VHH binders against Putative glutamate--cysteine ligase 2. Designs and how they scored, part 20

Target 1, 372 residues: Putative glutamate--cysteine ligase 2, of Gloeobacter violaceus (q7ni89)
Amino acid sequence: MTIPFQSSTAPTLGVEMELQIIDPATGNLTPRGPELVTFCEEHPEVGLVVKPELVQATIEINTGICKDVAQVERDLTTQLTLLRSVCRERGVSFLSAGTHPFARWRERRYTQTPRYRALVDKHVWTARRMQIYGLHVHVGMPDGDTAIQVINQITQYAPMLLALSANSPFWEGDDTGLDSCRTKVFENLSSAGLPFRFENWEGYENLINVLLETGSIGSQREIWWDIRPHSDFGTIEVRICDATRTLAEVLALTALVQCLAVYFRRLYENGEEIRLLHPGIIRENKWRACRWGLEGELIDPLTLKGVPTRKLIEQTVGEMQSLAAELGCSAYLAAIPAILASGNGATRQRRIYSQSRSLVAVVADLEAGLAT
Short names: E, the ipSAE of ESMFold2; O, the ipSAE of OpenDDE; V2, 0.75 times the mean of E and O plus 0.25 times the DockQ between their complexes.

## First folded at step 5 (VHH)

Design s13 (from y04 with T58K T99R S101D; framework vhh_7yz9_2; at its last look DockQ between E and O 0.53; V2 from the best seeds 0.00; counts 0 for: pae E 16.1 > 2)
Fold by ESMFold2-Fast, scan of step 5:
Structure s13 (fold): chain B 372 residues (1-372), chain A 121 residues (1-121)
Amino acid sequence: as target 1 above (372 residues)
Amino acid sequence: QWQLVESGGGLVQAGGSLRLSCTASGFTFSDYAMGWYRQTAGNEREWVAFITSGGSTKYADSVKGRFTISRDNAKNTVYLQMNSLKPEDTAVYYCAKGRYDREYYWGMDVWGQGTPVTVSS
C-alpha cells in the first residue's frame, strides 16, 4: 500500500510545544487539560487553539504553517499570550520542561479517548509513566525520498539538539543524574528512540504497512521516533528536543533545525553520494548528550574523535551562518552562544535547587520562563 | 590499492600563500570525499579541510577564511589553497580519502608521505 506524501516545495516550519498545567498554590501537575481544550473548542472567538495529550495535565499549542522562524515567533507569542490569560482566569498556570521535578506518575490521569485508552492498554506499565514533554519542529519537504534522506543525515545531529534542549534532570523528586531523563522514559515505548535507516520512502512504507497490517500500530502517529517523516503534512518532524524553559530557546532550536534540514536537502538534490554514521556511534552520542548535556564530549561525525560538546555546537552554528542569513533566521540562531554560556535547562534547574533546596522553587523558575 | 601523493609544500614567510596538490590513483576519485590533515611537531594529526564528492566544503576553525579546499575530478586531484599563513600552520600536510563500509562512513583515511610546510616568523 502506498503512503502518499503531501509535497512542500519550500522549507516551511511548524512547531508544537507540549506544556505542563500546574496548580500555582502547590507547583504540582493538575489534570485541567481537558477543561482547557473544551473551553477553546466552545469559544473559537478567543483565538486560542489547544490540543489534548495523553496525560490530562498536558496540553499542546501549535503554530500554523510558517514560512520562517519570525512567523513561528509571532504564532507562538500570540498563542502563549492567550493561554496565559485563559489560565489566569481559571486559577491554573503552565510551564515548559521535559519532566515535572516532583510529580508522581501514580497520581496522573490520562485522556479518555478510544485511541489513548488503547495506547495505555497496549503499553501498560510504560505508558502510565509517560509524564514527559517535548518540543517538535516540522520542516517541509518536497517528497518522501527527500524526507528519508534528510532524516538519515539530521539523525547524526540529534544528540547535539538533545544536549542544547535538555531540561529534565529530576524525576518524582529525585535528581536522576541525567540532563534529560525524559529521553530514557520515552525509550521504554516500542516505537520510540532513534529512527531506523531507510534507503528511500518505499523502505519506510514497507515497515509501516507491516505494522498496520499486523495491528502493531493503529496509525503512523504511533511511530514516536526522535525524528520521523510526517506524510500528511509533507514534513520531517524533529522530536528529540526536551520542552525548553523559554520561547527564545524554542526559536533558536527551530532555526538550527531548519538550517540543518535545508543544508542536507541541498546535498541530496545535488546528487551527493551520502554515507551515514554507524547507528552505534549515533546511539553513543545520544547517551552522552542525555547523561552530560553540554558538558563532556560527543564523537565528531567527521573525524570520529571525541570533542567537547560546546565546541561541536559552536562549529555547527558557525557553518550554518550563511544559510541562516538566506533563511532570515540569523538573529534566532545567534541565541545559541548564550545557551552555551549559561548552560541548558538541566544546569539551570540544578542551580536553582542547590541555592533554594526546594523543587517548588525550581517549578516557580520554570513557570517564570514563559511568563513574558 | 588506492594511493595519494601530496606536493606543493615548502618554506614561506608569515602572511604568505602556498597551494598544495594531491593526486589520487587506484579508485574512482569522483565518488569519494577528500580531505586534508596536518601533523605539527610533537602533536597528534589534526583535520584541516574536507570536500564532498559534490563539492561541498568544511573547515577546521583554525583555518576558516584563510584556507580553501577544491577538487578537479578530471585530474584526480584535490587542492588546498593556503592564504595568510601563520607560524602555527607549520606542519606536514597529508591528503585523505573518505573511508566507507557499504552505507557507513568511517572517517577519513590517510595514504601518502605528506608534504612539509614551514612558515617562518
Scores: ipSAE 0.384, ipTM 0.771, lowest interface PAE 3.1, mean pLDDT 88
Fold by ESMFold2, look of step 6:
Structure s13 (fold): chain B 372 residues (1-372), chain A 121 residues (1-121)
Amino acid sequence: as target 1 above (372 residues)
Amino acid sequence: QWQLVESGGGLVQAGGSLRLSCTASGFTFSDYAMGWYRQTAGNEREWVAFITSGGSTKYADSVKGRFTISRDNAKNTVYLQMNSLKPEDTAVYYCAKGRYDREYYWGMDVWGQGTPVTVSS
């Protein structure tokens, strides 16, 4: 069976932010997501579309199709402003982080649509523990073969993207010791983790058709790889990142993803010789990013030696400067040095906790990250 | 490539009925919500009706009780049955594809070319 890939000849962008709905008085998750979704559906004149998630205390917002990061910024700024107003009127608030610092998954209520009931029935205990939140970035691709080649290359950078975005050090009130415990919770699902390497689009089609024919998945949307093709939009979708604290971080990561996608697309289109890192090394680097974030080392794909994660990120950002100027995203990419200097969200959360000894204070600080 | 083609428009007297069709190709139709919109010359497009992949429907207040949206996923087609038509319903009608199952007017990313509907007195 063929899977048509919808061409997006320009490197367009789409961004999806998963957000937590909290009670401002306690800082705990509150199952008010469905009420927000219903209100926005009944009032399309508000111009905000809030999408439901499995956990009723979770919502998703996403951009339309954006030509560049500046349009992503305008779209998300507008939606976040509207969401703040809607939430204020209802006595709730929201925040962005890979996990909630102290909320307990057994206390959550789930959205009762046929889709989400089927998800819980299939994945049972594993799905019930999915109190995690990500940042997803789409980049337009001209065809499936190009999408696959770009995915093969960008997967080698997934650990850097994770290290920059890690924002889930706490799980149910405990410091996990990880910068991104979201990553480990997510990996409990059978269809999650690093994508497999394919030679071309046909190779991808062959696997997906087997999974569909055997009932292993109901649709391509049940493929939860860290990076995957999205045939209907004609994009690749980068899913490795934790939900970051601030919009500036979202935009910086979006810019970096776009630069990498365009860079490798052009190498492929030009017939350039491209080196691929052993999948086992990528897996080790993902673990290192998950565990230590920006503070550790990653195995350098060129030298096969451990190099400080910050240095590899600096080198990568430096290599993207000319392309960022061409794509009009230099200003957004320029936020990455500040992230390297001050630390990722996990560093910040631990700093706030060490100073206050209060996870409620950590939640308040996370909430402030999207207040403008 | 994504494509939406509307048909079924035309001239009808007030109180009459028309059925619009919109056939989709180039995407997994059953995964997405679909909508109908309309536009008069010199004005912005106005949302008319919406249907999720699961068949749940919503309507603008101006058409509730008179218009019915439906879909046939096997034929990749969405329909708009328009009854008790009024001169105010005169417009070019567009179908649109949502980005996902709960899309609204500003959340649509693929549009048809439109089919004109004229309701005379």
Scores: ipSAE 0.000, ipTM 0.240, lowest interface PAE 16.1, mean pLDDT 86
Fold by OpenDDE, look of step 6:
Structure s13 (fold): chain B 372 residues (1-372), chain A 121 residues (1-121)
Amino acid sequence: as target 1 above (372 residues)
Amino acid sequence: QWQLVESGGGLVQAGGSLRLSCTASGFTFSDYAMGWYRQTAGNEREWVAFITSGGSTKYADSVKGRFTISRDNAKNTVYLQMNSLKPEDTAVYYCAKGRYDREYYWGMDVWGQGTPVTVSS
């Protein structure tokens, strides 16, 4: 069976934010997602769209199809503003982070639709622990072959994106020692992790067809790679990033992803030689990013030597400056140096905890990230 | 390319009925919510009805009991049956595609060109 790829001629953007719904009184997760979803559905005039997730304490907001990062900003700003109002009226709040600092997965309520029931039945314990939150960035691609080639390339940069975005040091009240424990929780899913490498779209189709035919998956939507094609949207979807504390971070990462995607698309279209890093090295780098975030070292794809993660990211961002200017996202990309200087979300969370000795204080700080 | 094409608009007398159709192409129709909106000159576009991929429907208060949204996935078509039409229903009606979701409503991201509906008193 052929899987059609919807063509996107421009590098359009779509951004998905998975958000935590919290009880302001306790700072804990509260299963109020379905209520918010229902409200939005019953009141289309509000113009707010939220999507339910497996865990009822989670909602997802999505942009429309955006032509640039500025449009993403406008879209998300509007949605967040509306969401804030809706939540306030209902006595709940929300925040963005890869995990909640102290919520226990055993206490989570799950969405009870047939789809999610089936998902939990299939994945059982690995799904039940999925109280994790990510940032998803879509970039338009012209065709499936291009999408695959870009995915192959951008996967090599996934560790950098993870290091920048890592915002999940705590799990059920414990410091995991990881900057992103989200990635380790997510990797427990059978179809999660770094994407496989394909030569072309047909190769991808072949795998997907086998998985569909054998009942391994019911749809492509059950492929939860860190980066995956989205054939219906005609995009690649970068899923590696933890949910970040602030919109500025979201936009910075979106800008970087767009630049990378367009950069590699152009290389492919121009017939330039493509160098691919060994998957084992990418895996190692993902671990290093997960473990140490910005404070560690990554294996340089070119020299195959360990280099400071910050330096490698700085170099990459520098290489994208001309393209960022062309795409109109320089101002957003410019936020990355500040992240590099101050640390990622995990660093911030740990700092807050070290100062306050309170995970509730950590939650409060996270909540403040999207308050304005 | 995602495309929506509306049809069925026209002139009708108050109290009459009209059925609008919207044919979709370029995407897996059954995976998306669909909706109808309307707009008059000088005013903002307002939502009229939507239907999820799962078949759940919602209506604006102004059209409840009079309008029915439905879909035929085999034909990639969404319909708006408009009964008991009133002069205030006069507008350009737009078909819209929701974002991908198998079971839930999403915001609209693709629009048709619109079909005019005029209800005379």
Scores: ipSAE 0.021, ipTM 0.364, lowest interface PAE 6.0, mean pLDDT 91
ESMFold2 (binder alone), look of step 6: mean pLDDT 83; pTM 0.846

Design s14 (framework vhh_7pa5_2)
Fold by ESMFold2-Fast, scan of step 5:
Structure s14 (fold): chain B 372 residues (1-372), chain A 120 residues (1-120)
Amino acid sequence: as target 1 above (372 residues)
Amino acid sequence: QVQLVESGGGMVQPGGSLRLSCAASGFTFSSYAMSWVRRAPGKGPEWVSTISSGGGSTSYADSVKGRFTISRDNAKNTLYLQMNSLKPEDTALYYCAKGRDSYGWALDYWGQGTQVTVSS
């Protein structure tokens, strides 16, 4: 079977934020997601669009199809403002982070739809631990072949995005030692982790058809790769990033992802030969980013030498300056040096905890990140 | 050597007001964001307010918004917290905290704290 790809000639953007609904009295997760979804479905005139997630304490907000990062900012600002109002009226709040610092997976309630019931039945133990939250960035592509080639290139830089976005150092009240324990929990699902390398769209279709025909997946929505093509939207979808504390971080990462996608698309269109890293090297870099975030070293895709992670990010951002100016996102990309100076979300969460000795204080700080 | 010394705490009745001060030394005060953090009896620390290095932006916890005002005097190296319409729930030890940078995303030094007790 052929899988049709909906063409996007311009590098349009779409952003999805997975958010945690909390009880402000305790700071713990509360299963009020379905209530918010129902309200939005019954009141389309409010203009708030909320999608359900597997765990009832989780919701997703999304942008429309945006031409640039500034439009992403306008869409997300509008949705977050409306969500804050709706949540305040109901005595609940929300935050953004890759995991909840102290919520216990055994206490969670799961959305009861045929799709989510099938997921829990299939994955059992692993699905019950899916209290994890990401930031997803879509970039429009003209066709499936281009999408596959861009994914092959951007996958080599996915560890850099993980290091910048890491915001999940705690799990069920314990410091995991990882900057992103989210990514390790996520890897327990089948078809999760780094994408496979394909030569073209036909190679991707051949794998998906086998998985569909054997009952291994019910749809392409069960391909949980860190970066995947999205045929219905005509995009590549970057899923490697932890959910970040602030909108400023979301916008900075969106700017970097758009720049990288356009940069690699142009290299492909110009017939440039780029050496692809061995999958083992990319896996090693993902581990390094997961474990140490912005600290330590990544293996440089160009030189194959260990390079400080901060230096590699600084060099990459420097190389994107002209393209960012062309795409109108220079101001958003300029927020990355501040992230490098201050540390990522994991660094901030550990700082708050070391000073307060309270994970409730960590939750309060995360909540404050989206309060305005 | 960074030093932060809080003052201005005390006992006050509900609805009353207090002004906290923090005298800073040992660093270039005007280059860093400053925050107030409190710890209530039996609870963990709660972030209260942050002010940017130049005073151009301020942020507040929802529990104190509209009642508390953070300000700074860079010429005197002093941070202030004006507390109005005080509630029993505001009873806590209040800490002055130095940001790691101009934005206050991470805190690297805290003072010894000043006690605020709101009771009738």
Scores: ipSAE 0.000, ipTM 0.121, lowest interface PAE 21.3, mean pLDDT 85

Design s16 (framework vhh_7b18_3)
Fold by ESMFold2-Fast, scan of step 5:
Structure s16 (fold): chain B 372 residues (1-372), chain A 119 residues (1-119)
Amino acid sequence: as target 1 above (372 residues)
Amino acid sequence: QVQLVETGGGLVQPGGSLRLSCAASGFTFSSYAMGWARQVPGKGLEWVSYISSGGSTEYQDSVKGRFTISRDNAKSTVYLQMNSLKPEDTAVYYCAKGRYESGWVLDYWGQGTQVTVSS
């Protein structure tokens, strides 16, 4: 019944980027992920660490355990530089976005192992449409109870993180009308969406044990909540963000997530009064962020009134300035005003398409975001 | 500004002992909790031990009875005495400064010192 939680007493960071492998001649997905994974497993001296994904055109790169955002930048810069060299040698490229603008789910190849085929067969229709890509940020927590309490509070700000990161307006060649269609595709899985609210770690354990005992999940890895605890790493894992076009956006979001996690951890540790939004209000804000991104309004957690999404983000970032200075991430958090001014990834993709009338041009622009 | 410098790591046989030291500067040492955490290959980061400004100590279950944390406020130094070392104790050990004297959060870390337990 007990799930051990590996303690991470400092607010350490880990970042995972899900990347799309593309054929540079066509801009379409190419099933070269397994080849890259095998190369890295056979050549650990290269220092490139990639994880396999269900879809063969997808890989994940990860940082080690980082003390601060600057170390995350160094780790990701190293991994991206190595990945560019390995891909260039093989005549492929890669990009970061919540979805591919025109690749079709029926045309994708899945990793052909008994384990992955069983997973696809179990989830069938839903799994076959899972061509979505996220940015995952881990923040160290001292114990499971603290992790649960911090998750309860950060969940109220998940819509804001979604609005900033939205980078998936196109699906199979069509404009979905959503800034993040990734979010809606993801919500089709039975264990996805906003996390449930628990009082403590025991409450979380009780649910997971029931799901494991009934065969509903094979492991905690099949809990795909927007924010979840990670007992093996001793972290909370923020999964709500779309994969963003540039490293600068990844680092800005990482800085904001670390600030929020530390801020809410301190409130909990100090016994300060915590105000939690009704889950229905959080769900409504998630929909608004998914549909309109940085445009429109979110319900303000403090006043319970509709306010412009940009204004709420500006206010939240302003409130984090002192903490960002303490954590050494002020320079990274300072990138958020530029995102607000230029729009999120969905805004950029639609602008490129409007100018070019070409989704191939949209893919080329996304690819350029991780160049050099 | 804040600096933490660890020493005392090395290679030791199972059942052996090591004493780690951490020299701190850039803050009022006596006012803060101090702790040790370790990066275990394959397991990730683990909190090991904590000592409050008042001298109260806490230990991770896997090291209780084997490790002892102590501090010398006059020297601005925290120590970790490690006895009955096991191969699973092999890790990079980090000294850390706590917040709010309560010791739940360790937010400034040294560069680490390697401890290898093998025969």
Scores: ipSAE 0.000, ipTM 0.092, lowest interface PAE 24.8, mean pLDDT 84

Design t03 (from a06 with T31R E100T D110S E111A; framework vhh_7aqx_2)
Fold by ESMFold2-Fast, scan of step 5:
Structure t03 (fold): chain B 372 residues (1-372), chain A 125 residues (1-125)
Amino acid sequence: as target 1 above (372 residues)
Amino acid sequence: QVQLQESGGGLVQAGGSLRLSCTTSGRTFSRYAFSWFRQAPGEEREFVGAISWSGGRTDYADSVKGRFTISRDNAKNTFYLQMNSLKTEDTAVYYCAADTYSLGYYTSPSAYDYWGQGTQVTVSS
């Protein structure tokens, strides 16, 4: 059967932030997500929209359909401001990071909806360890064929986005040695990791129809690829990024994703030949980004030579300057040099721990990232 | 499609300067990355320098860094290779190449589908 794709002719944006609810007395995760969701559902006049997640200590806030990064900033600023007020009144706080530095999976409580119960029942051991948090960026696409072609190209840049966003060096109190242990935990789900390469929308439909007909997935929502098409929204969805400490980082990543998506869409629409990296090279780059973040080297998708990750990001941001000006996001993209100079979230978390020898202090610093 | 034509080659004494031009016919000049390659007699074509479609990224072979500068003029549909402090070992046929495939450029000749015919540069002692 055919899967209809909702058309989005403009490169509109949608952003989803997965947030951790914490007890300020301990710095640990607290299962107060359902309480916040219920409050928001019962009080629509407040204007705060919170979505439940698998783990009860997790909530998600989302933008509406935004025309540009400035509107994403306005939407997220409004939602974060309201969330801070609601949390303060309830004696809880929140933070953004790819993992919690010391929270333990055995202490987690899971959302009891039919969909989440089915997920835990199907994935069992692997689902119980999904104490992980991401940043998701949607970009509007005019049709499924365009979405598939843009995904094929932007996947080559997914490791760069991971290196910039990495913010999960600790797992259950231990330094993992990885800048993003979130990505390795996530890959335990059957439909996670780098997307498969398809020639067109029909190729994607053929796979999804087999998975639906065999009961392997209940819906396209159970395809957790690092980048996936979203037929109901008419978008591509970039899911590779760790949840970042600050809103400025969210907006910088959103700007870069929009620029890359529009750039590759235009190449495709103009009938220009687009060359693809071997999947093995992309997989190697994802490992390098996961392990070393900004400190390592990536294989340059254009020259096929190893280059410092920072240099590749600087070059890519430089290439996007004219397009960023056209899209009105130059100021947001300009935040990336500061990230390169200071290091990513993993670098910051390790610095705080080195100075304090306290993971509670790491949590406090993460919490401060969304305090204003 | 893009058509490329080099000009500005010739004979120069060692230590001199020369500017090569590559003129492009095509309405989408601003979307192309451009590269210069050279080929000495009996040798393979080697990378010399490149400039991205945005002009924000330039790269050079180690042998020419600090001596050669690549630039583009979108209003004239032309890009340039300014060659300073020329050495006898810079003697070669210089080729311009264009690529629209992605964000940057390639250093491998086989990656390019659009080439000029070449222009001879001879550096005498």
Scores: ipSAE 0.000, ipTM 0.156, lowest interface PAE 17.9, mean pLDDT 84

Design t06 (from a1 with T31K S102T D110S; framework vhh_7aqx_2)
Fold by ESMFold2-Fast, scan of step 5:
Formats: sequence, C-alpha cells, structure tokens
Structure t06 (fold): chain B 372 residues (1-372), chain A 125 residues (1-125)
Amino acid sequence: as target 1 above (372 residues)
Amino acid sequence: QVQLQESGGGLVQAGGSLRLSCTTSGRTFSKYAFSWFRQAPGEEREFVGAISWSGGRTDYADSVKGRFTISRDNAKNTFYLQMNSLKTEDTAVYYCAADKYTFGYYTSPSEYDYWGQGTQVTVSS
C-alpha cells in the first residue's frame, strides 16, 4: 500500500510553463505543437526541450532541477530564447495566458497519445473544454509526511497565488466576468480543485490506493489538484497559478512559493503546529480570487475578517522578506509590489480590450510579453 | 501547556529605553501570536502591541507607535518589546500574552488564555 517518495533534502525548484502556439497572422491557436516536439526530438543539438500537451496548440517548457530562483531564470531564459528562434523559422509564435481570448473549443485538435486519449475518453464533455494553461512550481521535500504538511499550509495561500497570477478573463471571445476562468474550467474534471487535507503520507496513500484499485485513476498523474505531492520527483507541485504574461511574473511567483514552502517545512521539522483554516473558508477565498483577482477581499487567515486582497498579499510578502534574503530570491519577490500596483494579467487584458475593442490586440500584447 | 515569563522591567528616566523579553516554555513557539499589554495604576489592562504567528506582521496602540517595536526570536523561544523615548505615562505593569493555535492577535485581554506574571516598568519624572 506504500508509495515511495523520492527524497529532496534541499528545497530545489522546478518550473513548468504551458505555452500557446499561435498563428501570428490571425492571433488564433494553431495545432503546431506536435511539429515543434518532433523537431526538438530530431535536433537535440538545438538544446530546446518541449513536452506535448493534451491540446495540439499547446507545448510545455521546463527547467531542470534548480537550486534557486536565479537558476530558474537562467533555464527559462535559455529555453524561451531557443523556442522564439525555432518558432520564427517556422512562421508561428507563442504566448502565455490562462486561456486564449477567442479560440473556440470545438476547433481544438488533441494530442494522440494513449494517456491523452484516455483523458478525453474518461472525462468526455468536460475534457473537450480544456483549453487552459498553467504555471507549475515544484519545491523539493525530504519525505512524504513533510510534503503533506507543507501542502496543508500552502493550500491556505492558493487563493492569493491565484489572485496574483490570474490571466484568463476571456473565453471564446466573451468576457467571463472572472479574472481566472481557467480555474473554473479546470474544476470540472474529477480530481481537480483544492486538495483534500491529510494527516500524513499514509492518509494520501490510502486514498490513492483505493482510486487505483477501483479503476478510478490509472496513475497519480490523474490527480490534478491545485497543489499535489509528486512522489517520483520528491516535491510538492503548486498548480493553482494561471500561466502569466511575462517571465518576471513567473519568477516572482516561484520566489513566493519557495519561501512559503521552506517556511512551513521548517515549522513542521521543528515539531511546531499551526491552526488550519476550515476548508470552506479556503474555498470561499479561492472563489473570491477567481472572481475579483486583486480587486476584491479575501478572508484574512489571521483575523477571520474580510481584508483587501492587495493588503493581504503585501503583508505576506513582508513576512517573507527575511527568508527571501536567506534563499537569495529577494530581487524576484520584489516584483510583487509592481504587480499589485499595475494589476494582474486579467486587469491588463481588459485594459487592452477597452482601449482597442480588439481581442486580436489583446493576443498581440500577450505575445509581446515573451518576445524578449 | 505553555508558560510565559517576562523580564527586563525596571526603573528608567523619561526619554530612556528598556527592552522587555517574554520567554516561553514549550516546543510550539511558532504557532502563537504574541501580544504585550500593560496596566497602569487604577486602569484596566490595555493593548500595547502584537506580532503575528508568521513573525512579520506587527501592530501597535496609537500611544506607542513609532516608540515601541515588537519582535521575536524563534531560536530562543522569546519575543521582545523594545521601548524607546519612554514617557511617565508608560509607567505600568507589562504583561505578555499568547493564545495557542491562533493565526492572528487580539486587542481584548479576555481573548487570551496564556499570560505572564507581569513586569513593572517605572518611568521617573
């Protein structure tokens, strides 16, 4: 019944960016992902490594195992630079956002692998609407018990991470009214949404073993919680964030996630305990972050009163200053005040649309975010 | 079970400084929000300042803002009240307080279950 957890003694980082491949002439999604994957596999000397995704217009780039945020920056800068070159030579471009502003689900083309075919077959109607894109941050953990305890604590901060990263206000040409419609589309899959709370790794194993024995999942890879343990990598994986427009935003979120993970890991290792919010309060905060992003209020875990989301984020970033200095990521965390001042990706997309009345202009602005 | 013990009180001249310490017994220091209260002769206990469970958020009574600073040292299971530019009005018995398993802090004394015994601070003329 036991699931082995690969140990990561240091709080190493791994980052995955899901990117949308677009036709620069129209701004629409183009199913050129498989072509890019094949090119990279046939030309390893280029040094670009891309992974296929369920939708053929989607690819994923990944860092290696990084010791700090600076190494994440170097890895992602290298991969993005190479991807930009390969795409230009092939007459395509790419962008980062939680959804595409006007692409239509009925026009999607799915990657034809056994895993992805099984996902579409199992989830049917809900899977066919999965034109959504995220940012995933892994942080190394020494064991499964630590991973579970850290996940319990970071789950309370998932709404804050969603508010900062929200970058999906449009769906199939319509303003959804949500800052992150991505997260609501994702929640339609079974085993998605906020993770369940477990006391320890054994509790997690017990659930996974039941789901495997009953044929409910084929592997742990079908647990798509907003934050999940990754036993093979020896990490926790934070999946709540929308794909953000710029690399600077990716690095700021990575810094905040690493700080939170290390802070709660140390509390657990020192035998400390801390009160957990009721799951209902976390779910309410996730809704508030989804609906209003940075403009609303979250329920403050310290006072249990509504407070401006910006104030709560500012206070949390302030709390992480000393740890960020120790981890060498202060410069990256310092980008968060600028996000608070300017608004998140959803705010920017709506601003561009209000000025231009053009979703093609919104796509062009998103594309420009990764053009350098 | 947690025990709180204040130290660092005493007699000081107006304009001087004192640092109060509150040492906790137990292995759960990081789960508490910590607060300082004071009680002047003939008065009720009043809030002075607080530090959150995370250690980075602080709050102060208007009468002490800019003069007092609260901090914590997790390695020593101790939190502090640095009192600068002391005034005769600051004369009081100072109490440290903690509530087990709180994420926040309270300004009402009735919300706290764990208290120190108090330490006298006297500011002369």
Scores: ipSAE 0.000, ipTM 0.129, lowest interface PAE 22.7, mean pLDDT 84

